VH-VL binders against G-type lectin S-receptor-like serine/threonine-protein kinase SD3-1 (SD31). Designs and how they scored, part 23

Target 1, 127 residues: G-type lectin S-receptor-like serine/threonine-protein kinase SD3-1 (SD31), of Arabidopsis thaliana (Mouse-ear cress) (p93756r25to151)
Amino acid sequence: EIQLGSKLVVGENTLWVSNNGDFALGFFNPPGLLNRFSIGIWFNSNSIPYDQRKVVWVAGAGVVVSDNSSYFELTRNGELVLFDSLLGVPVWNSKTNRFSVSSALLRDDGNLVLLKDREEIVWQSFG
Key: E = the ipSAE of ESMFold2; O = the ipSAE of OpenDDE; V2 = 0.75 times the mean of E and O plus 0.25 times the DockQ between their complexes.

## First folded at step 12 (VH-VL; framework fv_gevokizumab)

Design ze4 (from zd5 with light chain S30K; at its last look DockQ between E and O 0.77; V2 from the best seeds 0.00; counts 0 for: pae O 6.4 > 2)
Fold by OpenDDE, look of step 12:
Structure ze4 (fold): chain C 127 residues (1-127), chain A 124 residues (1-124), chain B 107 residues (1-107)
Amino acid sequence: as target 1 above (127 residues)
Amino acid sequence: QVQLQESGPGLVKPSQTLSLTCSFSGFSLSTRGYYVGWIRQPSGKGLEWLAHIYYSGITSYNPSLKSRLTISKDTSKNQVSLKITSVTAADTAVYFCARVRYDWFRGYTAMDVWGQGTLVTVSS
Amino acid sequence: DIQMTQSTSSLSASVGDRVTITCRASQSIKNYLSWYQQKPGKAVKLLIYDASNLETGVPSRFSGSGSGTDYTLTISSLQQEDFATYFCQQYDNYPLTFGQGTKLEIK
């Protein structure tokens, strides 16, 4: 379970991983771009090299950030925010501040969900 | 061993189209992780990146020349081609192709293997 | 575009010398910087990537350093085969751009 205020930073190369380890959420370099980063979910396997990962979800459908200090955060207001530190602006937002989000969870099926009262799904990456 | 080799016409007249071919071995553009790109160098001058192509067909061009450049690949032949239209004397240069490492996690890393280059002279 | 400047177009040195070649970017390139060696009639050779990582097979006398806009290639003890032209290249953003090169000549 991902707590409010949790943050992934591009340069830190940290991940949110599902309980069974099958899926990971983190920054990656989209093909065709240089040193730009998107935030997405991929099937996580030690047998798959980084450059062969298959991304199953991308926040903002191709939105990228350009700085290693850029981050993806579950804000205390209950929003997923992709923030470009170079530009100093959010470049993607789940717009879920009105849903009383209490936490997030990357499920074992690869679905990232935002939860109310730690149980009710109020937002999900699959839909 | 990874190798790349450029081939071209040697001489091209102004306003014509320059066609270059990069033949490579030791790797495939059917595999993720690499670009093949073109770089040129006028005599006594620095290097200028022109374009590159990813295994998926994604291309990138130098904006200063984009309107005149077309990069393509033939995966079955392990070849990458570059066309430059409406050439002028300014296009006289040695043209190199190179393999570009691209790591999914780290991003663009470097042009790690180069061809020896082929001279193209634009002259009437 | 990001301009890469090698202010020294040529320098002379002797075998055994410590040699430093500098490269400056018009804006921060965040260590997305490679160094190449070029000799006439031979393929360009990658020496350093990510500002300070030595490419496999490159002699340890080569090293790279720097950050932000300023970067340096150092040859700790120049060998005869090191006389060549050296280029820096940024890959922080498109278009990829190179310095104008520094020709290292024998004194």
Scores: ipSAE 0.021, ipTM 0.659, lowest interface PAE 6.4, mean pLDDT 90
Fold by ESMFold2, look of step 12:
Structure ze4 (fold): chain C 127 residues (1-127), chain A 124 residues (1-124), chain B 107 residues (1-107)
Amino acid sequence: as target 1 above (127 residues)
Amino acid sequence: QVQLQESGPGLVKPSQTLSLTCSFSGFSLSTRGYYVGWIRQPSGKGLEWLAHIYYSGITSYNPSLKSRLTISKDTSKNQVSLKITSVTAADTAVYFCARVRYDWFRGYTAMDVWGQGTLVTVSS
Amino acid sequence: DIQMTQSTSSLSASVGDRVTITCRASQSIKNYLSWYQQKPGKAVKLLIYDASNLETGVPSRFSGSGSGTDYTLTISSLQQEDFATYFCQQYDNYPLTFGQGTKLEIK
């Protein structure tokens, strides 16, 4: 599970990974862009090179951040926020600050979900 | 062994369209991993990036020339083409194609293999 | 456009010398910089990428350093085959741009 306050940062190349390891959520460079990064979920098989892995979801339909200190956070208010540190503004959020989110989970089917009481799905990436 | 080779007309008259082809071997543009780009060098001048194309067909152009440039690929033939319309003497240069590595997390990195270049002269 | 400036257009040096070639960007390019070697009649050769990473097959006498706006290529003990023109290139933002080149010549 992904706890409130958890953060991914562009330059750190860290990932949120499903329990069985089949899916990863992280920053990547969309092709054709320089020094621009999106948050996405992709199939994460060790036997498939990153350059051949399919992206199944992108936050904000492909919105990008420009600085390698930009971040994606599950805030303590229960929002997923993609923040562009160069511009000093969020570029996307899940709009879930009023949903009583307790945690997030990247499921083994590639669906990122926000949970109430660690059980009830109140938001999902595929919705 | 990765190789790229430019081919073109050698001589083009002003106002005509310059067509260049980059033929390559040892890699493919059928999968993620590489761009192929065009760079030129006028005599006694520095290098000028023109355009590049990714396996997916995504293209980028030098804005100073964009209205005159078209880059395209034929993945079945391992070729990338560049067209420059309405040429003038200022387009006389050696034209190079080059392969560029792409990294999932970092993106575009470097032009790691270049062709030998082909001279194109624009003259009446 | 990010302008890349190599302040020295020509350097004279002898075999065995240590030489340093500089490149300055008009804004921070965050180590998105490569160095190339160009000789007449030969394909351009990649030496250094990401400011400091040595390309496979390039001799260890070549090294790159710098950050932000200021970058250098160093050749620690110049060999006869190193007399060439050297270019930096940034890939932080479009359009991709090159320095004007520094020609390294025999004294």
Scores: ipSAE 0.603, ipTM 0.807, lowest interface PAE 0.9, mean pLDDT 89
ESMFold2 (binder alone), look of step 12: mean pLDDT 90; pTM 0.935

Design ze5 (from zd5 with heavy chain H52Y Y55W; at its last look DockQ between E and O 0.59; V2 from the best seeds 0.00; counts 0 for: pae O 5.0 > 2)
Fold by ESMFold2, look of step 12:
Structure ze5 (fold): chain C 127 residues (1-127), chain A 124 residues (1-124), chain B 107 residues (1-107)
Amino acid sequence: as target 1 above (127 residues)
Amino acid sequence: QVQLQESGPGLVKPSQTLSLTCSFSGFSLSTRGYYVGWIRQPSGKGLEWLAYIYWSGITSYNPSLKSRLTISKDTSKNQVSLKITSVTAADTAVYFCARVRYDWFRGYTAMDVWGQGTLVTVSS
Amino acid sequence: DIQMTQSTSSLSASVGDRVTITCRASQSISNYLSWYQQKPGKAVKLLIYDASNLETGVPSRFSGSGSGTDYTLTISSLQQEDFATYFCQQYDNYPLTFGQGTKLEIK
């Protein structure tokens, strides 16, 4: 489970992983772009190279950030925010600051959900 | 092991179409990890990037030349071709093809293997 | 377009010398920079990628450094086989661009 304040940064190669390990969420370079990175969810298998794994969701339908320590954060206010540190602006957010979000979860079906009271789904990636 | 080899006409008349082929071995463009591109070097000058073709089939072109360039691949033959239309003396150069590694988390990592180059001269 | 400038077109040096070759970008390129070695009649060889990462099989006497707009290639103790032309290249943004080259010549 992903706690408020959790953060992924371009270049750190850290991932949010579903409980059974079947899905991962992280930054990747969309092919054909230079110094541009998306947040995506993909099928996670140790036997398949990352570039052969299927991406099932991308934040903002493919918005991108640059490498300059850009990040994806579940803020203390309960928003998912994709921030481009080179431009100094957020490029996408979940718009959930009024939903009383307490945590996030990458489910074993690949759906990223935001939870109220650690149980009620108030936002989901496959929505 | 990994090798790329350019082939081309050597001499082309002005206004004609220049056709180049890059034949490679030791890797395939059917897998997600490689790009192949074309670079040229006019005599006594620096290198100029022309185009890439991606493992997915997507292409990128130098915008200053885009209207005259066509890059394509034949995955079954391990070949990438480049056409340049309406050539002039300014297109006289050594033409290289090169492979680029792609990393899922980093992207482009540089042109890691080059062909030996082929000279093309545009003259009447 | 990001312009890459190698202000020195030719350097003379002796075997054993420490040599530095510089490259300046017209804007910050966030370490998306590679160095290549070119010899007549041979394929171009990748030396350094991501500004400072040594390519596999390249001798450890080669190193890269720099950030922002200013980058260097260093050969710590020049060998006979190192006399060649050296190019930098940026891949921060399209179009991909190269420096003009620095020819390293025997003294």
Scores: ipSAE 0.706, ipTM 0.845, lowest interface PAE 0.8, mean pLDDT 89
Fold by OpenDDE, look of step 12:
Formats: sequence, structure tokens, C-alpha cells
Structure ze5 (fold): chain C 127 residues (1-127), chain A 124 residues (1-124), chain B 107 residues (1-107)
Amino acid sequence: as target 1 above (127 residues)
Amino acid sequence: QVQLQESGPGLVKPSQTLSLTCSFSGFSLSTRGYYVGWIRQPSGKGLEWLAYIYWSGITSYNPSLKSRLTISKDTSKNQVSLKITSVTAADTAVYFCARVRYDWFRGYTAMDVWGQGTLVTVSS
Amino acid sequence: DIQMTQSTSSLSASVGDRVTITCRASQSISNYLSWYQQKPGKAVKLLIYDASNLETGVPSRFSGSGSGTDYTLTISSLQQEDFATYFCQQYDNYPLTFGQGTKLEIK
């Protein structure tokens, strides 16, 4: 379970991983782009090289950031925010601040869900 | 030891197609996270990036020359090829191929090993 | 395109000198900057990557610094074999672009 305030930073190469380890959420370089990063979900396997990983979801339909200090955050207000540190602005937002999000979860099926009261799905990446 | 070696025709007539080959050894593009790229340098001038290719088939071209460039790979021969169509005197240069380090999370990092280059002169 | 400018096209120096070569980008390149050494008849050699990281095998007299748009290659004590042309290159975005080079010549 991902707590409010949790953050992934491009330069730290950290991931949110599903309980069974099958899926990971993190920054990656979109194909063909240099030193640009998107946030997405992919099937997680040590046997799959980075360049062969298939991304199954991307936040913001291809939005990219360019600075290593850029981050993806589950804010205290319950929003997923992709922040471009170079530009100093959020470049993508789930717009879920009105849903009383209490946490997030990357499910074992690769679906990232935002939860109310830790139970009710109020937003999901599959949707 | 990582090595790259360019080969080309030496002389090409205007309007013809220039074909270059980069033969490399000592690394694998698919397993070690490398690209192979082409760079050229006209006499007395700076370096100009042309294109790169990854084993996945991902390619990138200099936009100013994209319409005339085709980069390809032959995995069985450890070769990368570059074709330049409709050449003019402006395409006279030493052409280099180089290994490009690439990381999935860090991206493009450097051209860490270069060939010695091959001179191509476009002249009638 | 990001333009890389090495305002000094040629520089004369003597063995033992401290040499500084500058490179300026037309926009911030976030330290995605490499320095290369080129000698006639030899393969181009990578010296510095990510603005300040010394490539393996490169002498410690070479160093890189800078941020944003302005970067510097420094040779703390010039050696005879260091007389060459030096290029900066950005890889913040494609197309990859190089400076025009700075030729370091013997005074």
C-alpha cells in the first residue's frame, strides 16, 4: 500500500511494486527519446531487460519530464501528480482531490488504484 | 575489447546514395544497453550527429537529414549500416560510428567508443 | 535544436599550463554534457560525461564542471599528448549537438 505523501524521484530509480512483484510503477525512458522520462507501469521480471519491458500504462498519455529531480507523488490531498522540476510545474494530475483518497495500491494485475478509506476504489489506471 | 570500424566507398557522385557500414565487436546492443550511432565531420568543421539504432529497432535521425537517412542493423554480422540518398558536396566528410551508452532510467549517457572514421568525398 | 557554442576556436598553451575550455548551450541541458578529445588519425575519445564524471582510463588532470547552460573542461597541468581538438556535446535532447571544437595548440 502506498501512503499519502509517497514520492518517486527520477534520479533515484525507485519503484512501487505490486505485492506479488509482477508489476512495477516507475520512471522510464520512452522509446526514441533521450533523457526524457515518463511514469508508467510494466510487467516486472528480472529476466526482462529494461529495453524490452512493455509498459502497460503511462500517466498523462505520454507526458514526459526531463530533470532527474522530477517526481511522481501521491499528494497529501490524494492526487497523483507528475512534477517537472525543470519547469517547476505539475505536468500531469489525476484530479482526485475531491475523492478523499486515503492510499494507493498497485494491484497484482497491474492496476494502480486510489482508495477511499483503504477499501473503496475511487480511481484506477485501468479506467 | 570494444571496437568499431567504418567502411565506405571513399568516393560518391552527386545524387547517388552513400552506403556506410559499421562493424563492431566486444559488445552486444541488446544485452548491455548500447546504441550504435553515426556522426560525421566535414573537413575543418565540427561534428554532426546523424542517427542511432538500438537492437530493439528503435532509431533516431537528425531532423535536418531525416528524409535522406536510413539506419539499419544486421545482428548476425554485428553491423550497422547507414544510407544517405541524394548526396551533394555538402555530404563530403569523415564519417564515424560510435557506441552509445544507454540506460533505461538514465537515458543517453555518452558516445564512449568511436571508430577511426572513413572519409567520403562527393565529387563528380 | 540546442546550439552548443565553444567561443574559443583555438587556444595556445604550454606544457604544464592550466587550461580551461568553455562550452555554452542555447538552453539548459541539465548536465547532459560530454567532452571529447580528437586527434588527427585517431578515434575520438570520450573524456567527461554528465558534465563532471571522468571516463574510465582518462587521466585525472582532466575535469569537467558547470551547470545550466555553461560548462567547462579543465586540464590542470597540460601534457604534450593533450594538444588536440576538444568538443562538447549535449545529450539533453535530440538532435544530439556538438560544439564547434576548440583546438589546443602548442604555444
Scores: ipSAE 0.019, ipTM 0.674, lowest interface PAE 5.0, mean pLDDT 90
ESMFold2 (binder alone), look of step 12: mean pLDDT 89; pTM 0.921

Design ze6 (from zd5 with heavy chain H52Y S56A, light chain D92N; at its last look DockQ between E and O 0.07; V2 from the best seeds 0.00; counts 0 for: pae O 2.2 > 2, placed apart)
Fold by ESMFold2, look of step 12:
Structure ze6 (fold): chain C 127 residues (1-127), chain A 124 residues (1-124), chain B 107 residues (1-107)
Amino acid sequence: as target 1 above (127 residues)
Amino acid sequence: QVQLQESGPGLVKPSQTLSLTCSFSGFSLSTRGYYVGWIRQPSGKGLEWLAYIYYAGITSYNPSLKSRLTISKDTSKNQVSLKITSVTAADTAVYFCARVRYDWFRGYTAMDVWGQGTLVTVSS
Amino acid sequence: DIQMTQSTSSLSASVGDRVTITCRASQSISNYLSWYQQKPGKAVKLLIYDASNLETGVPSRFSGSGSGTDYTLTISSLQQEDFATYFCQQYNNYPLTFGQGTKLEIK
């Protein structure tokens, strides 16, 4: 599980990974852009070559941030926030600050979910 | 093992279209991982980036020449082509093609392999 | 457009010298910078990428440093094969731009 306050930062090569390892959530550079990064979920299976792994979700329909220690955070008030540190503003959030979120989970089906009381889904990436 | 080689006309008359081909081996543009692009160098001058193409057909052009440039690829032949329309003496240069590594996390990293270059002279 | 300036167009040095070549960007480029070596009639060779990372197969006497707008290429002990023209190139923004080059000549 992903605890409140957990953070992914552009350039730190860290990922949130599903329990079985088949999916990863992290920053990537969309092809054709320079110094711009999206947050997404993709297949992470060792049986599929990296160049064939599919992106299944991108936060904010492909919103990007710069390489200036920009980050994606599950805030302590229960929001997922994509923050552009160069611009000093959030560029996307899950709008879940009043949903009593206790944690997040990247499920083995690739769905990122926000949980209340570690069990009730109050937000999900698929749908 | 990775090689790129430019092919071009040598001599082109003003107002014509310059066509260049980059043939490469040891890698492919059928999957993600690389860009291929064109750079030119007029005699005694610096290098000028012209265009890039990526496996998904994504292209980028130098805006100073964008209206005259077309880059394309033939993945089955391991070739990338560049056309420059309405050439003038200012287009006389050595033309290079080069490969760029693309990393999923880091993005563009560097032009890591270059062709030897081909001279194109624009003269009446 | 980001202009890349190499203030020295020609530099004379002897084998064994320490040589430093400087490159300045017109705005911050966040270490998105590479260094290239060019010799007449040869393919251009990548030396350094991301400002400080040595390309595989490049001798360890080459190093890169700098940040923001100011970057350097250093050759710690110059060898005969190092006499060439050196270019920096930024890839922070399109269009991709190069410095005008510094020709390193034997004394």
Scores: ipSAE 0.687, ipTM 0.831, lowest interface PAE 0.7, mean pLDDT 89
Fold by OpenDDE, look of step 12:
Structure ze6 (fold): chain C 127 residues (1-127), chain A 124 residues (1-124), chain B 107 residues (1-107)
Amino acid sequence: as target 1 above (127 residues)
Amino acid sequence: QVQLQESGPGLVKPSQTLSLTCSFSGFSLSTRGYYVGWIRQPSGKGLEWLAYIYYAGITSYNPSLKSRLTISKDTSKNQVSLKITSVTAADTAVYFCARVRYDWFRGYTAMDVWGQGTLVTVSS
Amino acid sequence: DIQMTQSTSSLSASVGDRVTITCRASQSISNYLSWYQQKPGKAVKLLIYDASNLETGVPSRFSGSGSGTDYTLTISSLQQEDFATYFCQQYNNYPLTFGQGTKLEIK
């Protein structure tokens, strides 16, 4: 379970991983792009090279951020925010501040969900 | 045809606020894909990026000047404005506005159309 | 900030010459580089973007190449209208930064 205020930073190469370890959420370089990063979910397997990972979801349909200081955050207000630190602006937002989000969870099926009262799904990456 | 045109006071006294306006045509800031930005060039020197504004009101500033810069837009008039506070002689330059192509999947790609620039001299 | 350096501030050439202008970044900019042409009293003109892509309407005698930190603008056969100042600009990192320019003068 992902707590409010949790943050992934590009340069830290940290991930949010499902309980069974099958899926990971983190920054990656979109194909053909260097020094540009998207935030997405992929099938997490050590047998699959990085450049061959199958991304199953990308925030904002693949918007990119620059620089290692950019981050993806579950804010205290309960929003997922992709922030470009060099631009100083959010480039994507789940717009879920009105849903009383209490936490997030990357499920074992690869679905990222935002939860109210730690159990009610109020937003999900599957759509 | 896309066009941009800068207008300014020409002369500003030190410590005052410099106000610039960029009037553009041939495109709208209500459409995704473009920023309008300001660039300046002191005489005999290189270009310096100052700020840009996107259709959704997203703004960015050169960190070295952020505290003194304010960029805004009037979409209905196809105008972008820049204010620079507490000007000094170092702010004397030709000021350009330009359209910036922006691809959300690639980021900035170019400043593809520029105004002719307007000279602003800071002098007492 | 990324510093963009054009080692040659001025260059003299003749019509018909092959001209190369170099731009170096203080760190890798991953081909996020544009070239611009500036003439007195005229709007700055975009020539090349993404290091090697020719902007629409720009003559084919202009080309861009390079990678990492080193980039080059080439004019294969210089024309009279090409005498101007040329700037490189990176957009890999913010703030956006420009080279100091290279003035191409008639010999």
Scores: ipSAE 0.137, ipTM 0.772, lowest interface PAE 2.2, mean pLDDT 91
ESMFold2 (binder alone), look of step 12: mean pLDDT 89; pTM 0.920

## First folded at step 14 (VH-VL; framework fv_gevokizumab)

Design zf1 (from ze2 with heavy chain S60Y; at its last look DockQ between E and O 0.86; V2 from the best seeds 0.00; counts 0 for: pae E 2.4 > 2)
Fold by ESMFold2, look of step 14:
Structure zf1 (fold): chain C 127 residues (1-127), chain A 124 residues (1-124), chain B 107 residues (1-107)
Amino acid sequence: as target 1 above (127 residues)
Amino acid sequence: QVQLQESGPGLVKPSQTLSLTCSFSGFSLSTSGYYVGWIRQPSGKGLEWLAHIYYSGITYYNPSLKSRLTISKDTSKNQVSLKITSVTAADTAVYFCARVRYDWFRGYTAMDVWGQGTLVTVSS
Amino acid sequence: DIQMTQSTSSLSASVGDRVTITCRASQSISNYLSWYQQKPGKAVKLLIYDASNLETGVPSRFSGSGSGTDYTLTISSLQQEDFATYFCQQYDNYPLTFGQGTKLEIK
């Protein structure tokens, strides 16, 4: 499980992965953009190159950040926030600060979920 | 050892199409990790990026020249080609090809290996 | 387009000098900047990438610094082989653009 306060930073080889390893959530450089980065979930097969892996979800339908200090955080208030550190603003959030989120989980089906009391789904990326 | 080498016509008349070839060794465009691109330098002036191409076939062009440029690759020959249509005296330059590093997480970085360049003169 | 400006077109220096070459971007470029060395009759050589990372095989007397719009290349103790033209280049956004160059000449 992904605890409150956890974050991912652009350019780091750190990912949130599902328990069985089949899905990963992290930053990637979308096709057609130079140094712009989205946060997304992809099928995590080690037999194919990262830029050929199937992306199944992208936060904000392709919203991007622009520098290597930008981050994606599960805040202590229970929101997923994509923050552009160059611009100094969030560019996307899950709008879940009043849902009593206790943690997040990237499930083995590729669905990112926010949990109340570590069990109840109160938000999900898709489905 | 990674090497790139440009070849071109030397002289081209105005309004014709300029064709350039970059031949490279020590890496390939059959897998991820690199772009190959073209840069030019008019005599005594600065460098101008023209285009680059990824192993997947995705291309990017300098928008100031986009309508006149075509970049392509032949992966089996380890070659990347550039065509510039409707040339004028402003296209007289040394033309370089270069390799660009790319990584899914960190994005695009520098042009890490360059060819020696080939002079193209556009003259009546 | 992001314009890259090297305000000094030419510098004169002696072997052993500390030399600083500057580059300014027309907007913040998030440290997506490289430095190149060009000598007549030689291939262009990458020195620094991501503003401050030394390329493998480049002597440690070269260093890069800066952030936002203002970047510098420093040669801590100039050697005879360092007399060349130096270019900065941004890769924050398309089109990729270069500074006009700073020629480092022997005094």
Scores: ipSAE 0.438, ipTM 0.800, lowest interface PAE 2.4, mean pLDDT 89
Fold by OpenDDE, look of step 14:
Structure zf1 (fold): chain C 127 residues (1-127), chain A 124 residues (1-124), chain B 107 residues (1-107)
Amino acid sequence: as target 1 above (127 residues)
Amino acid sequence: QVQLQESGPGLVKPSQTLSLTCSFSGFSLSTSGYYVGWIRQPSGKGLEWLAHIYYSGITYYNPSLKSRLTISKDTSKNQVSLKITSVTAADTAVYFCARVRYDWFRGYTAMDVWGQGTLVTVSS
Amino acid sequence: DIQMTQSTSSLSASVGDRVTITCRASQSISNYLSWYQQKPGKAVKLLIYDASNLETGVPSRFSGSGSGTDYTLTISSLQQEDFATYFCQQYDNYPLTFGQGTKLEIK
């Protein structure tokens, strides 16, 4: 379970991983782009190189950030925010501040969900 | 130890096609982690990036020369090739191949190992 | 294209000197800047990457600094083997581009 205030930062190679380990969420450099990074979910198989792993979801349908200090955060207000530190602006937002989000969870099926009262799904990446 | 070595014709006539080969050792282009590319340097001048190729076959070209450049790889031979069509005197230069570090999470880094270069002169 | 300009094409110095070489980009390159050393008949050598990271095996007398459009390579105490040509290179955007080089000569 992902707590409010949790953050992933470009270049730190930290991931949010599903309980069964089959899926991971993190920053990656999409093919064809030079030092620009997306936040996405991929099938997490140790037998497959990272750049060959199937990406099943990307925040903002391919939105990228351009700085090593850029980050993806579950804010304390319960929103997923992708922030480009070079531009100094958020470039993607789940717009879920009204849903009383209490936590997030990357499910074993690869679906990232935002939860109210740690039970009710109020947002999901598959939706 | 990582090594790269360029080979070329030395002399090419105008309008012909220049073919270069980069032979490398100490790493493989069959797995992720590296680009191999070409850079050239006219005598007494700066460096010009030409093209590079990733292990997956993805290629990138200098737009100013893209129409005349073709980069390819032979993974089984640890070779990367460059062809330049319709050469002129302006293509006279020392041609280098280099390895570039790449990381899925960090992106494109630097050209960390270079060949010694091969001189190509375009003259009638 | 991003133009890389090294304001000094040639520089004379003596062994033991502190040497500074500057590089300016036509636009911000987000610290995606490398420095290279070139000597005649030898392979180009990577010195610094990401503006300030010293490449493995490079002497600690070399350092890089800068941000935005302006970057600097510093040799704290010049050694005899450091006389060479130095190039900066950006990898913020394609096409990759180099400065014109700064030749460091013995005074």
Scores: ipSAE 0.776, ipTM 0.918, lowest interface PAE 0.8, mean pLDDT 95
ESMFold2 (binder alone), look of step 14: mean pLDDT 91; pTM 0.935

